VHH binders against ATP-dependent (S)-NAD(P)H-hydrate dehydratase. Designs and how they scored, part 35

Target 1, 310 residues: ATP-dependent (S)-NAD(P)H-hydrate dehydratase, of Phaeodactylum tricornutum (b7fxe8)
Amino acid sequence: MKTWNDGKTIAIERCVLPLDASLHKGSSGRVGVLGGSARYTGAPYYAAMASLQAGADLAFVFCAQEATLPIKSYSPELMVAPVYSASDFDPVRLVDDMVNEIGDMLPKLHCLVVGPGLGRCPLVMKAVARVLELARSQQLHLVLDADALYMMSLPVYRSSLKGYDRLVLTPNVVEYQRLFPKSEDNNGESMEDASDEELAAATIVRKGAEDRIIVDQRQVMSCGEEGGLKRSGGIGDVLAGTLGTFTSWHAILLDREAVSTEDLPLSCWTACCAVKRATKRAFDDKRRAMTAPDVLHHLGQALDEMTRED
Short names: E, the ipSAE of ESMFold2; O, the ipSAE of OpenDDE; V2, 0.75 times the mean of E and O plus 0.25 times the DockQ between their complexes.

## First folded at step 13 (VHH; framework vhh_7b2m_4)

Design v2 (from k3 with V34M G35A; at its last look DockQ between E and O 0.01; V2 from the best seeds 0.00; counts 0 for: pae E 12.4 > 2, placed apart)
Fold by OpenDDE, look of step 13:
Structure v2 (fold): chain B 310 residues (1-310), chain A 123 residues (1-123)
Amino acid sequence: as target 1 above (310 residues)
Amino acid sequence: EVQLVESGGGLVQAGGSLRLSCAASGFTFSRYSMAWYRQAPGKQRVVVASISSGSYTKYSNSVKGRFTISRDNAKNTVYLQMNSLKPEDTAVYYCAADEYPLWFSDEGSYDYWGQGTQVTVSS
C-alpha cells in the first residue's frame, strides 16, 4: 500500500492550496455543511470543524432550527444557519424556504458537504434534492456522506447527479453495497466489470480499515496510512469535513487552471491520509479513551507535518 | 524475480504509428497499475500514460488523443498504441508498475521499472 510519503510531492503540488498571507478571508476555502436535525447535532459540527482544522477559512452549517443553538454552543467558529424547522409541516413552505435559504449561499461556497446528521425526513430529502440540483447547475463541488448516501440509494434521487464529476461519495462498506449491490465481491473488493452510469462520474471514498478511492467502478488508489486501533463515532464526519476542505482547494485550483478534474481522487486520497494520521495521533494520546474531538485536535498538526517542507 | 520487458520500439516517420508492449512477470499483474514513461535525450523522464488495475486510464496532455494505453491481464502485458507520432515523441520509453497508482506519481513511487525501448520519430 502507498503511504503519504509515497505520494507527498505530487499531492502537495496538486492538492494543497499554498499559504498566502496576502489573501483575503475565504480565499483558502469556504465549506458548507448541510446537515443537523433535532436529533443529530454532533455530526455536522464534526464535519464543519474538521474543514476548518484542515485549513478552510470559513465553515457554514445549514441545519434545522432545533440544531442551531446546540451547534453554536459547540464552537463560535462556525457560521450556523437555520434553514428549516422540524415543527413545520407545510411541505411547500418547508421545501421552498430551505432551498431558497441554502440556494442564496451556494455561490459563495467552494464545496458543500451534505448528509452529516441530516436525518431521513422525506420533506427534508426533497429539499436537499433540489439543493443538489442547484449546486450541480452551478458546478459546485459536493461531498455526500451519511444520510445523503442513503438518498442516493433511492431511485427517485439517484439519477439527479448522473454524470456529475465534481462529486465525492464517502460510503462505508455497508453503504457502498447499498449503492452498488453488484460491484463488490465476497471480499468486499471492487469488481472490475461493474458499471453504474448514474454515479460513474463520482469519486468514491470507500471507508474502512483501508480507505479506497474508486472512480468509474475502478479502484484507483488506496490509503496506506496507519490509523488508530479504535474506531469511534464521528470519525467519518471528520473525514467528510476534511474532504470538504480538500475538495474546496481542488475547486480553487481548478478555477486557476492549475489542476484537472482528474486530480480530484488524489485530493480525496490526501484527505484520507490526513484523517488516518490524525486518528493515529489521537489514539496514541488517548488510547481507549479516544473520541472524535481528539481526532479533530490532532488534524491540524497532522496536516502541518504532512505538508511541511523538509 | 520481477521483470518488465518492453518491446515494439523502433524508427518511424512522422505521422506514423507504433505499438509498444511491456511483458510483466514475477508479481500479480492484475493487482498493479501500469504506466509508460519516456525520457528524451538531455531531458527528465516524464509520465506519458497510466492504467489502473481496473483499467482506468490517464494521459499526459502532450499525448492525449494520439496515444492509448491498454492492458491484457491474461497475458500480463500492458500496451501503448502510439498514433500520429511526432519528432518530439522521440525518447526511450519505459514501462513501470505500481500496486496503487497516484496519477502520475513521482518516479520513485513506482515499484518496478523496465529497461526501456527506443522510439525514434523522423521528420
Scores: ipSAE 0.040, ipTM 0.470, lowest interface PAE 3.3, mean pLDDT 90
Fold by ESMFold2, look of step 13:
Structure v2 (fold): chain B 310 residues (1-310), chain A 123 residues (1-123)
Amino acid sequence: as target 1 above (310 residues)
Amino acid sequence: EVQLVESGGGLVQAGGSLRLSCAASGFTFSRYSMAWYRQAPGKQRVVVASISSGSYTKYSNSVKGRFTISRDNAKNTVYLQMNSLKPEDTAVYYCAADEYPLWFSDEGSYDYWGQGTQVTVSS
């Protein structure tokens, strides 16, 4: 599929929760974002706000204590909770404290987005890895971006998600090469490596001018929607959060037995279309001045136009 | 209808103990985080202790080591065991519940609150 119009009917049928006056608060998607550090506070904000703008009911941010006040000051709409403190760094307790703080919330989520602004501190990565194991044990859908993709390039963390099919990875071209190094080093005659099978069940959103949806090393869909001509920092975070919402809706529909696991790639494709259309609208409006907040501003309208019955 | 009913308050001498109970109804108790707050005369309400749906606990610094929060999901009840009580612990104690609590904070916006029970610690 190249553009939204090519897949609109099936995507609305299988990927979009209808607006319904009888729904309870929280029933249209509960997205958690694990990310944000003393240095990087904007990325988790963009991801969490994008999930709300895409239609999730609730968005939680689990971040460093030092990021809590900055992120809350960006928007009061986000439920921001510290899960560790860089200034009171205790290597032994950091892992236990993070697991305790977020572990209670995991059963209340439909999707956990991990990575935006997380940083690469080894102790934080170790704690996050423990959270990922716990999330898997509860069959929680995961969207991994940014520093969480870096974690998946390290063998000690990658193996914990072997064979997990409620998993979305969002690499750009460089990150994809790091995750699957044999894809770009050799001709197509490379011997198959067992480590390439570890993430074969995941849905890969390889970002680019055309977003490619890959499962088991095969491209199953592509999004060729026109975006903007300007690349702006933070659009990747907007996509991660939008994927959080569509993956949450997929999880809800799975629970209702209305769809199957084979529909997750279509949900990811739909999210890609939404973000591309929002970016196009923002670019048409702002041109060289476009930034990630402009894309956020247009996301809800783009989705409404995509899903409106006319 | 949601109800939180506190009990177990009263008058006690400094150094003594009390156990507060909060009976909950009208929601799926096992999915909710529970907390105790207190409000001293003329002061703002402040958090004392919380317990998550997974039984993870947090305490304010002023009560850590002296108070213990616990829950019994079979009885839909949360407890606060208060030992080594001080006159500064004198307050109305409130039970609170929320499925999606924000954080351990005096400014917490829990969805449901009890009517409170008075605890008075005499010198």
Scores: ipSAE 0.000, ipTM 0.357, lowest interface PAE 12.4, mean pLDDT 86
ESMFold2 (binder alone), look of step 13: mean pLDDT 87; pTM 0.890

Design v3 (from k3 with R31D G35H; at its last look DockQ between E and O 0.85; V2 from the best seeds 0.00; counts 0 for: pae E 12.7 > 2, unsure alone 64.1 < 65)
Fold by OpenDDE, look of step 13:
Structure v3 (fold): chain B 310 residues (1-310), chain A 123 residues (1-123)
Amino acid sequence: as target 1 above (310 residues)
Amino acid sequence: EVQLVESGGGLVQAGGSLRLSCAASGFTFSDYSVHWYRQAPGKQRVVVASISSGSYTKYSNSVKGRFTISRDNAKNTVYLQMNSLKPEDTAVYYCAADEYPLWFSDEGSYDYWGQGTQVTVSS
């Protein structure tokens, strides 16, 4: 499947949560975004807002205290939680508090998006690692992007999600290479094979002009939808958030026994199509002036057009 | 039927201690954050202490160091140990439960409220 039209029927059936007016708040998806630091506040906002625009009911942002006010100021639609402070780096306190606060929310989420604006603080990464372990133990769907991908490139954290099949990674080309370095080592024992095994169960969305869906080192799908001609910051975050929604829907549909875990790549593919279409619309609208908010603006419309029954 | 029942209130002298209890029934208590509020006469209701489902705690500045909130999930009960009580602590104390954790809790969105227990601190 390359274009939306190629897989529209099956994707709508298996990836899109039906609208139902009788549903309670949150039933159409509760997405958490773990990200946002003193330095980065926009990325988690774009991800969280994208999840809402894609059709999730609730978006939670877990961020540094320093990021809380900025993110809240961007939109009143987000529930923003300070889970650590950059000024308080007591290792034990920081990690425990962060894990406890996020951990309490995990059972209420359908998906946790990790990475947007997270930063690369070692203590934060340590806490995030524990959160990921907790999430896995609860079989929570995970979408890792940005700094979380960096985290997964580190040997100490890479194995934490080994074999986990409710995991989506969203690397660009460079990040993908970092995660899966080509075994050029001439010496026969390719450390590379072991690293590939650790993330083999994950669904990888390799971002690019054509987004590639990879499972077990095999491309299973590709998104050939036309995007914009401009690469602006934040589009990756929009995709991460959109994936959060579709992954949430996958979780919900799984619970309904309407789909299987094998459908997760299709959900990811659908999300990619949506973001590409939104980006195309945004670009057509603003051309060189296009930024991530424009993509967000068009995301709902793109999805509506995609899912309308002829 | 869902119920939150506060107990342990009463009259105490300044500097004294009380232990409030909030007993919950009719819902999965362990999944909820619990909050103690108080309302003094003629004043707005204010949060004094909160505890998450994972036993993370938060306190208002006015009670920090004096009050301790804890929970026993086996008993479906949350406690508020109040030490070094002051006349300004005089209020009706309410227990509230919320499905969301502390950072996302909103008084207006709490799922359940108790009827309150009177605490009076005499000078």
Scores: ipSAE 0.021, ipTM 0.423, lowest interface PAE 6.0, mean pLDDT 90
Fold by ESMFold2, look of step 13:
Structure v3 (fold): chain B 310 residues (1-310), chain A 123 residues (1-123)
Amino acid sequence: as target 1 above (310 residues)
Amino acid sequence: EVQLVESGGGLVQAGGSLRLSCAASGFTFSDYSVHWYRQAPGKQRVVVASISSGSYTKYSNSVKGRFTISRDNAKNTVYLQMNSLKPEDTAVYYCAADEYPLWFSDEGSYDYWGQGTQVTVSS
């Protein structure tokens, strides 16, 4: 499947949570975003807002204290929680405090998106690794982007997700090569890379002009929807948040026994189509002036047109 | 029906101690954050202590070091141990429960409130 029209019938059937007037708040997707640091406040905002614009009911942001006010200022729609402070932290307590605060919320989420604007502070990464282990123990679906993908390139963190199939990774080409290097060394002798086997169960969204959906080291589908001629910072964050929503819907449908684990790649493909179409609409409207907020503005419209029953 | 029932209020001399209880019925208490509020005569209701579902605690500056909030999920009950009481602590104390963690909780989002218990601290 290359474009939305190629797969829309099955995607709507298996990946799109119906609007239902009897649903209560939170039943159409609760997405958490773990990201945001003193330096990077926009990335987690784009991810969380994209999840809402794609149809999630609630979006939560777990971030550095220093990012809390900026993110709340961008939109009051987001539920924002500081989970550590970069300027006023206790290195003895930081990991436990982050894990406890985020851990209280994990049972109430359908998906946790990790990475946008997270940074690479070693103590924060250690805390995030503990959160990922806790999320796995509860069978929580995960979408890992940005600095969380960097974490997965490190063996100590990668091994904790060995065999986990409720896992979506969103590498670009460079990040993909770092996560899944060739299976032979530079002198030509064949040698299996243990890291490739460890993440083989994950659904990989390899981003590019054509997004490739990869499971068990094989491409199972691709999204060739036209996006636009301008690359803008933040579109990757929009995709991560959109994936959060579709993965949440997958989790809800899986819990209802309406779909199976083999449908997660189709959910990811659907999110890619939505973001590409939203980007194309934003580009047609704004051309060289397009930025990530323009893509957010068009995301709901693109999804509505994709799923309209008319 | 869903209820929060406060108990343990009463009269106590300054410097004394008192323990309040908040017992929940009709819902699963262990998934909730619980907050103690107080309202002094003529003043707005303010939070004094909170406890998350994972037992993380927060205190207002006015009670920090003197009050201790705790929970016993097996008994579906939250306690407020109040030590070194001052006349300024005189108020009606309310408990409230909210499904969200402490950072997300605010007064407008709480799911349940009790009817309050009077605490009076005499000079």
Scores: ipSAE 0.000, ipTM 0.305, lowest interface PAE 12.7, mean pLDDT 84
ESMFold2 (binder alone), look of step 13: mean pLDDT 79; pTM 0.803

Design v4 (at its last look DockQ between E and O 0.69; V2 from the best seeds 0.00; counts 0 for: pae E 11.6 > 2)
Fold by ESMFold2, look of step 13:
Structure v4 (fold): chain B 310 residues (1-310), chain A 122 residues (1-122)
Amino acid sequence: as target 1 above (310 residues)
Amino acid sequence: EVQLVESGGGLVQAGGSLRLSCAASGFTFSDYSVGWYRQAPGKQRVVVASISSGSYTKYSNSVKGRFTISRDNAKNTVYLQMNSLKPEDTAVYYCAADEYPRFSDEGSYDYWGQGTQVTVSS
């Protein structure tokens, strides 16, 4: 499948949660974003807002204390929770405190998006690795982007997710090469490097002019939707958050026995189509002036038009 | 139906102690986070302490070190142990419950109690 029209019937059937009256909050997707540091506050905001604009009911941001006020100032719609402090740093308790606070929330989520603005503090990465192990033990779907992909390029952290199939990775070309350095097939459909067995079960969204969906060392789909001519910072964060919503919907539909685990790549493909279409609309509207907020502004309408009844 | 009932309030001299209880019924208590709030005369209601479903606690700066929040899921009850009380602690104290943990003044919790008066005399 190349464009939305090629796959819309099956994608609507298997990947899109219907708009229905809800009897309680949170029924249409609960997405957590683990990211945001004293230095990087915008990336987790774009991811969390994209989750809401794509249709999630609730979006949480688990960030450094120093990022809390900036992110809340960007939008009051986000439920922002500090999970450590860079300025009040206790190396003895940081890992356990982060894991306990985030861990309490994991059972309440459908998907955890990890990485946007996370930073590369070794102790924070150690805590995040523990959170990923805990999330896996609870069968929680994961979307890893940005600094979480950097973590997966390090052998000590990569092995913790070996064989996990509720896992989405979102590398660009450079990040992909760091994750799979022995791979010679940078643009092909098949991965010839047998040493990549650790992540064989994950769904890989390799971002580019066409987004490639790769599972078990084989490209299974691609998104060739037209996006726009400008490469705006933050569109990757928008995609990570949009994937959070579609992965949450996949988890909900899976629990209802409406889909199978083999449908996760199609959910990822659908999210790619939504972001490309939203970007195209934003680019047509703003041209050289387009920024990530413009893409966010168009995301809901693009998705509505994609899923509209005939 | 859902109920949160505070008890344990009263009149106490400065430096004294008091323990508040919040008894819950009508929902799956162990899945909920509980917060204690207070409203002083003429002031807005503000957060005092919270305890998550996993027993992780947070405190406002004005009570940290003096107040302790705890929960007993077998009794569907949350406690607030209040030591070294000051006249500034005089307020109506409310418990509130929400499935998602929060520590904010905004008061968007799903369920609220009726409140219990705490008066600290000098």
Scores: ipSAE 0.000, ipTM 0.418, lowest interface PAE 11.6, mean pLDDT 86
Fold by OpenDDE, look of step 13:
Structure v4 (fold): chain B 310 residues (1-310), chain A 122 residues (1-122)
Amino acid sequence: as target 1 above (310 residues)
Amino acid sequence: EVQLVESGGGLVQAGGSLRLSCAASGFTFSDYSVGWYRQAPGKQRVVVASISSGSYTKYSNSVKGRFTISRDNAKNTVYLQMNSLKPEDTAVYYCAADEYPRFSDEGSYDYWGQGTQVTVSS
């Protein structure tokens, strides 16, 4: 499947949560975004907002205290939770508090997006690792992006999610090479048969001009939807958030026994299609002036067009 | 009908103690986070303490070490033990409940009590 039209029928059936006015708030997806530091506030916002624009009911942002006010100022639609302070240097307290704060919310989430604007503070990474372990123990869907991918490149953290099949990674070409140094040729093409036992169960969305969906070191799908000619910052975050929604929907549908874990790649593919289409629309509208907010603006419309019944 | 009813407020001397109770009804209490807020005359409502559905507790800096929040799910009740009370603790204390934890003073909870007056005399 390359284009939306090629997989539209099956994707709508297995990946898109039907609209139902009788549903309670949160029934269409509760997405958490773990990210946002004193230095980075935009990335978690784009991810969280993208999840809402894609159709999730609730978006939570777990971030540094220093990031709280900025993120709240971007939109009142996000539930922003400070989970640590950059000024707190007590390692035990920082880690425990962060884990407890996020841990209490994990059972209420359908998906946790980790990484956007997270930074690379060792203490934060330690806490995040514990959160990921908790999430896994609860069988929570995970989307890892940005600095979370960096974490997974580190030997101490890489094994924490071994064999976990409710895991989505969203590396660009460089990040993919870092995660799988033996799996790519000089042209960025995945080499078949490279065995990475630790992440073999994960669904990988390798981002690029053509997004590639990879499972067990094999490309299973690709998104050939046309995007914009401009690569602006934040689009990756938009994709991460959008994946959060579709992964949430997968979780919901899985719980309903309407789908299987094997459908997760299709959900990812669908999210890629949506973001590409939104990007195309944004680019057509603003051309060289296009930025991530423009993509967010067009995301809902793109998805609506994708899912409309003829 | 959802109800939160606060009790235990009153007049106490500085250095004294009070125990507030918030009795909840009309919803699945065990699934909710509960917070105590207070509002002094002419001031904004501020968070005092919160307890999650998982019994994780948070306190404002002003009450840390003096106040203790706890919950009894069997009784659908949240408690605020207030020790070493100060005149600046004088306020109307409100109990609030929400399915999701609130992380700010400005958070809107789904449900609010009517409040109970706490007055600490010097």
Scores: ipSAE 0.022, ipTM 0.536, lowest interface PAE 4.4, mean pLDDT 90
ESMFold2 (binder alone), look of step 13: mean pLDDT 83; pTM 0.844

Design v5 (at its last look DockQ between E and O 0.78; V2 from the best seeds 0.00; counts 0 for: pae E 10.0 > 2)
Fold by ESMFold2, look of step 13:
Structure v5 (fold): chain B 310 residues (1-310), chain A 122 residues (1-122)
Amino acid sequence: as target 1 above (310 residues)
Amino acid sequence: EVQLVESGGGLVQAGGSLRLSCAASGFTFSDYSVGWYRQAPGKQRVVVASISSGSYTKYSNSVKGRFTISRDNAKNTVYLQMNSLKPEDTAVYYCAADEYPWFSDEGSYDYWGQGTQVTVSS
């Protein structure tokens, strides 16, 4: 189990993009969030705002038409675009139009976070699956949470990401068991199931009291930072968005040849530490009254304290 | 200096063809989506066709199958090939460019041209 102080030096060196006055807008991370449906508007907001609060320059939300106004009203800082309409759609056009709208944006992103508030409409999932394939073909970093994890539990969608190493999955304990049946109960071995080679290259952030970083069914790191005593809805979305920023920074550093793809797990570990410390600050401040906005409020300061030299 | 310049408009008989050009300068053209819009007398300006930076095309139902939008990034130019023209196509045609059109109201697009008149006679 590790805390931030155990890994601080290497994490700052390999995972944190320095503040630099010479950079132009967008140079410190462009994060897209594919999520938000007629029923669920808060989750994509928390993810996108967390990306900004963690240090990304731009956060984009690709959502259902019905979610655009609510999300824009939560914060003017987000770039929110409808990519389909749940109430007025052509089932022949939905998939192609959604793929083309999002696909043209992919080259402008460093990371795409998929899942928060996405819903499980079959046509939307088909479109998202094609977006994931297109994102992979462009080597775009992916963070999959919530309903995108549900998609990865379905064989028809899982196989397209076989071997992809710019991929982060963020299951809680229950979601992890569905993605990797019996792996944890048998010390990572199952006599009834074959090894899951398809997602072996992905970095898995298994959320819990201790966040476990897993690659190829082997725990490679853990985050044991103290969080808060209250579980608040939306903290998972905050983590997904924070991961969006750190994977964006990883992509930038990778393009500069400053790190390798093997450093992605450390980037994920760093994001986990940031969210745990922000949650601890929010909980100490608000106790039983803590909600996800309180965690967002503390995220930037927690990161600043983590990365500032004395 | 940033500018979009439309050309190729004119008078044409119904059933004829015209090719509009939108030449761009002063910005990284290949990063931009470009659209053609038209405004008929007494009517609001409406979208006709658009082409994304990745060359994805969209058409209004009124022109689908008759008009073709294309781009040549080496020449910083977008074209609108207009076939089987009808009197209803008579309008001032504008090109407009925006890097993130999904996130912008039309009034806030980055750049607009001055327009070129297309008149289709019966």
Scores: ipSAE 0.006, ipTM 0.422, lowest interface PAE 10.0, mean pLDDT 85
Fold by OpenDDE, look of step 13:
Structure v5 (fold): chain B 310 residues (1-310), chain A 122 residues (1-122)
Amino acid sequence: as target 1 above (310 residues)
Amino acid sequence: EVQLVESGGGLVQAGGSLRLSCAASGFTFSDYSVGWYRQAPGKQRVVVASISSGSYTKYSNSVKGRFTISRDNAKNTVYLQMNSLKPEDTAVYYCAADEYPWFSDEGSYDYWGQGTQVTVSS
């Protein structure tokens, strides 16, 4: 296991976007979050807010109409767009409108986080699949979490991102087993040499007490940072959002030819370190009363401490 | 300086047609969604039609089938072809542009034109 201090120098160099006062708004990362339904509004908020706290300039939330007002009420800093309505029963219209609404924004994003609070509506999933195809065609970085991971576990959708190397998956142990049923032992440990052609190019952040970074069914890194003793809801969303920022930065740096696609796992690792540190701080502050907002509160500080030059 | 300049408005009889133009300058037009709004006397400004940077079009129900929005990125111009005009279409028509219209409140765009008067007589 490596701690932040073990990889700090290389991570700052290859994963952290330098601060520049001359930069225009959005230049430090535009993160989209596709999620939020009538039933789930908190998850997309945590993800989107985490991306901002991590250092992205702009956070966009694409959600159900029913989720729009709640999410906007959580923070004025998020740009929230309704992209479908649960009351719309025209399948063709719902899917097409959703795809078009989101599709037009994709070129303006550095990363799209998909899944937080998305739900499992078949029509929505159909639309999301098309969005993912569009995103891929545009070489947009993707972070899939929560219900998007469920979606990827379905045969009809699993192949949609085959060979895509700008893809990050963030499964917990259970989700990982679902995605890779033959690749884990009884102890939840990833088995090396298991081949999955469909997702081999993806970077997998297997979440747990120890976050593991896996590429092509091989663990390439692990986060040795200490987190909190409490696992509260929403922390996964915070990580997804944080990954959105770091993945955005990777996209920007990649475009600048400052890094390569091989550095994406390091970006993910760095995000894990940040969230763990933030969680530790939050826990130390509130102990058993810690919740996801506390982690968000400490995320910026954690990252600042991580990246501050002595 | 960003400018949106509308033209093509005027007086027309019911059932007639008009074509509005909005010439944009001072920003990367192709990256923006553009739309037409109208405001009748004593009423709120309402959206008529919009076209995204990807040329996806939306219409209000009141004008659907009668109006057509289009854009020419080479000319930095958006058009509104208005057919089968009705007296209730009488309003000041405004051109608007926004980079992120999906996230803006209705009627809230980054840039607005001065408007052009359209009057439809019975």
Scores: ipSAE 0.024, ipTM 0.414, lowest interface PAE 5.7, mean pLDDT 90
ESMFold2 (binder alone), look of step 13: mean pLDDT 80; pTM 0.811

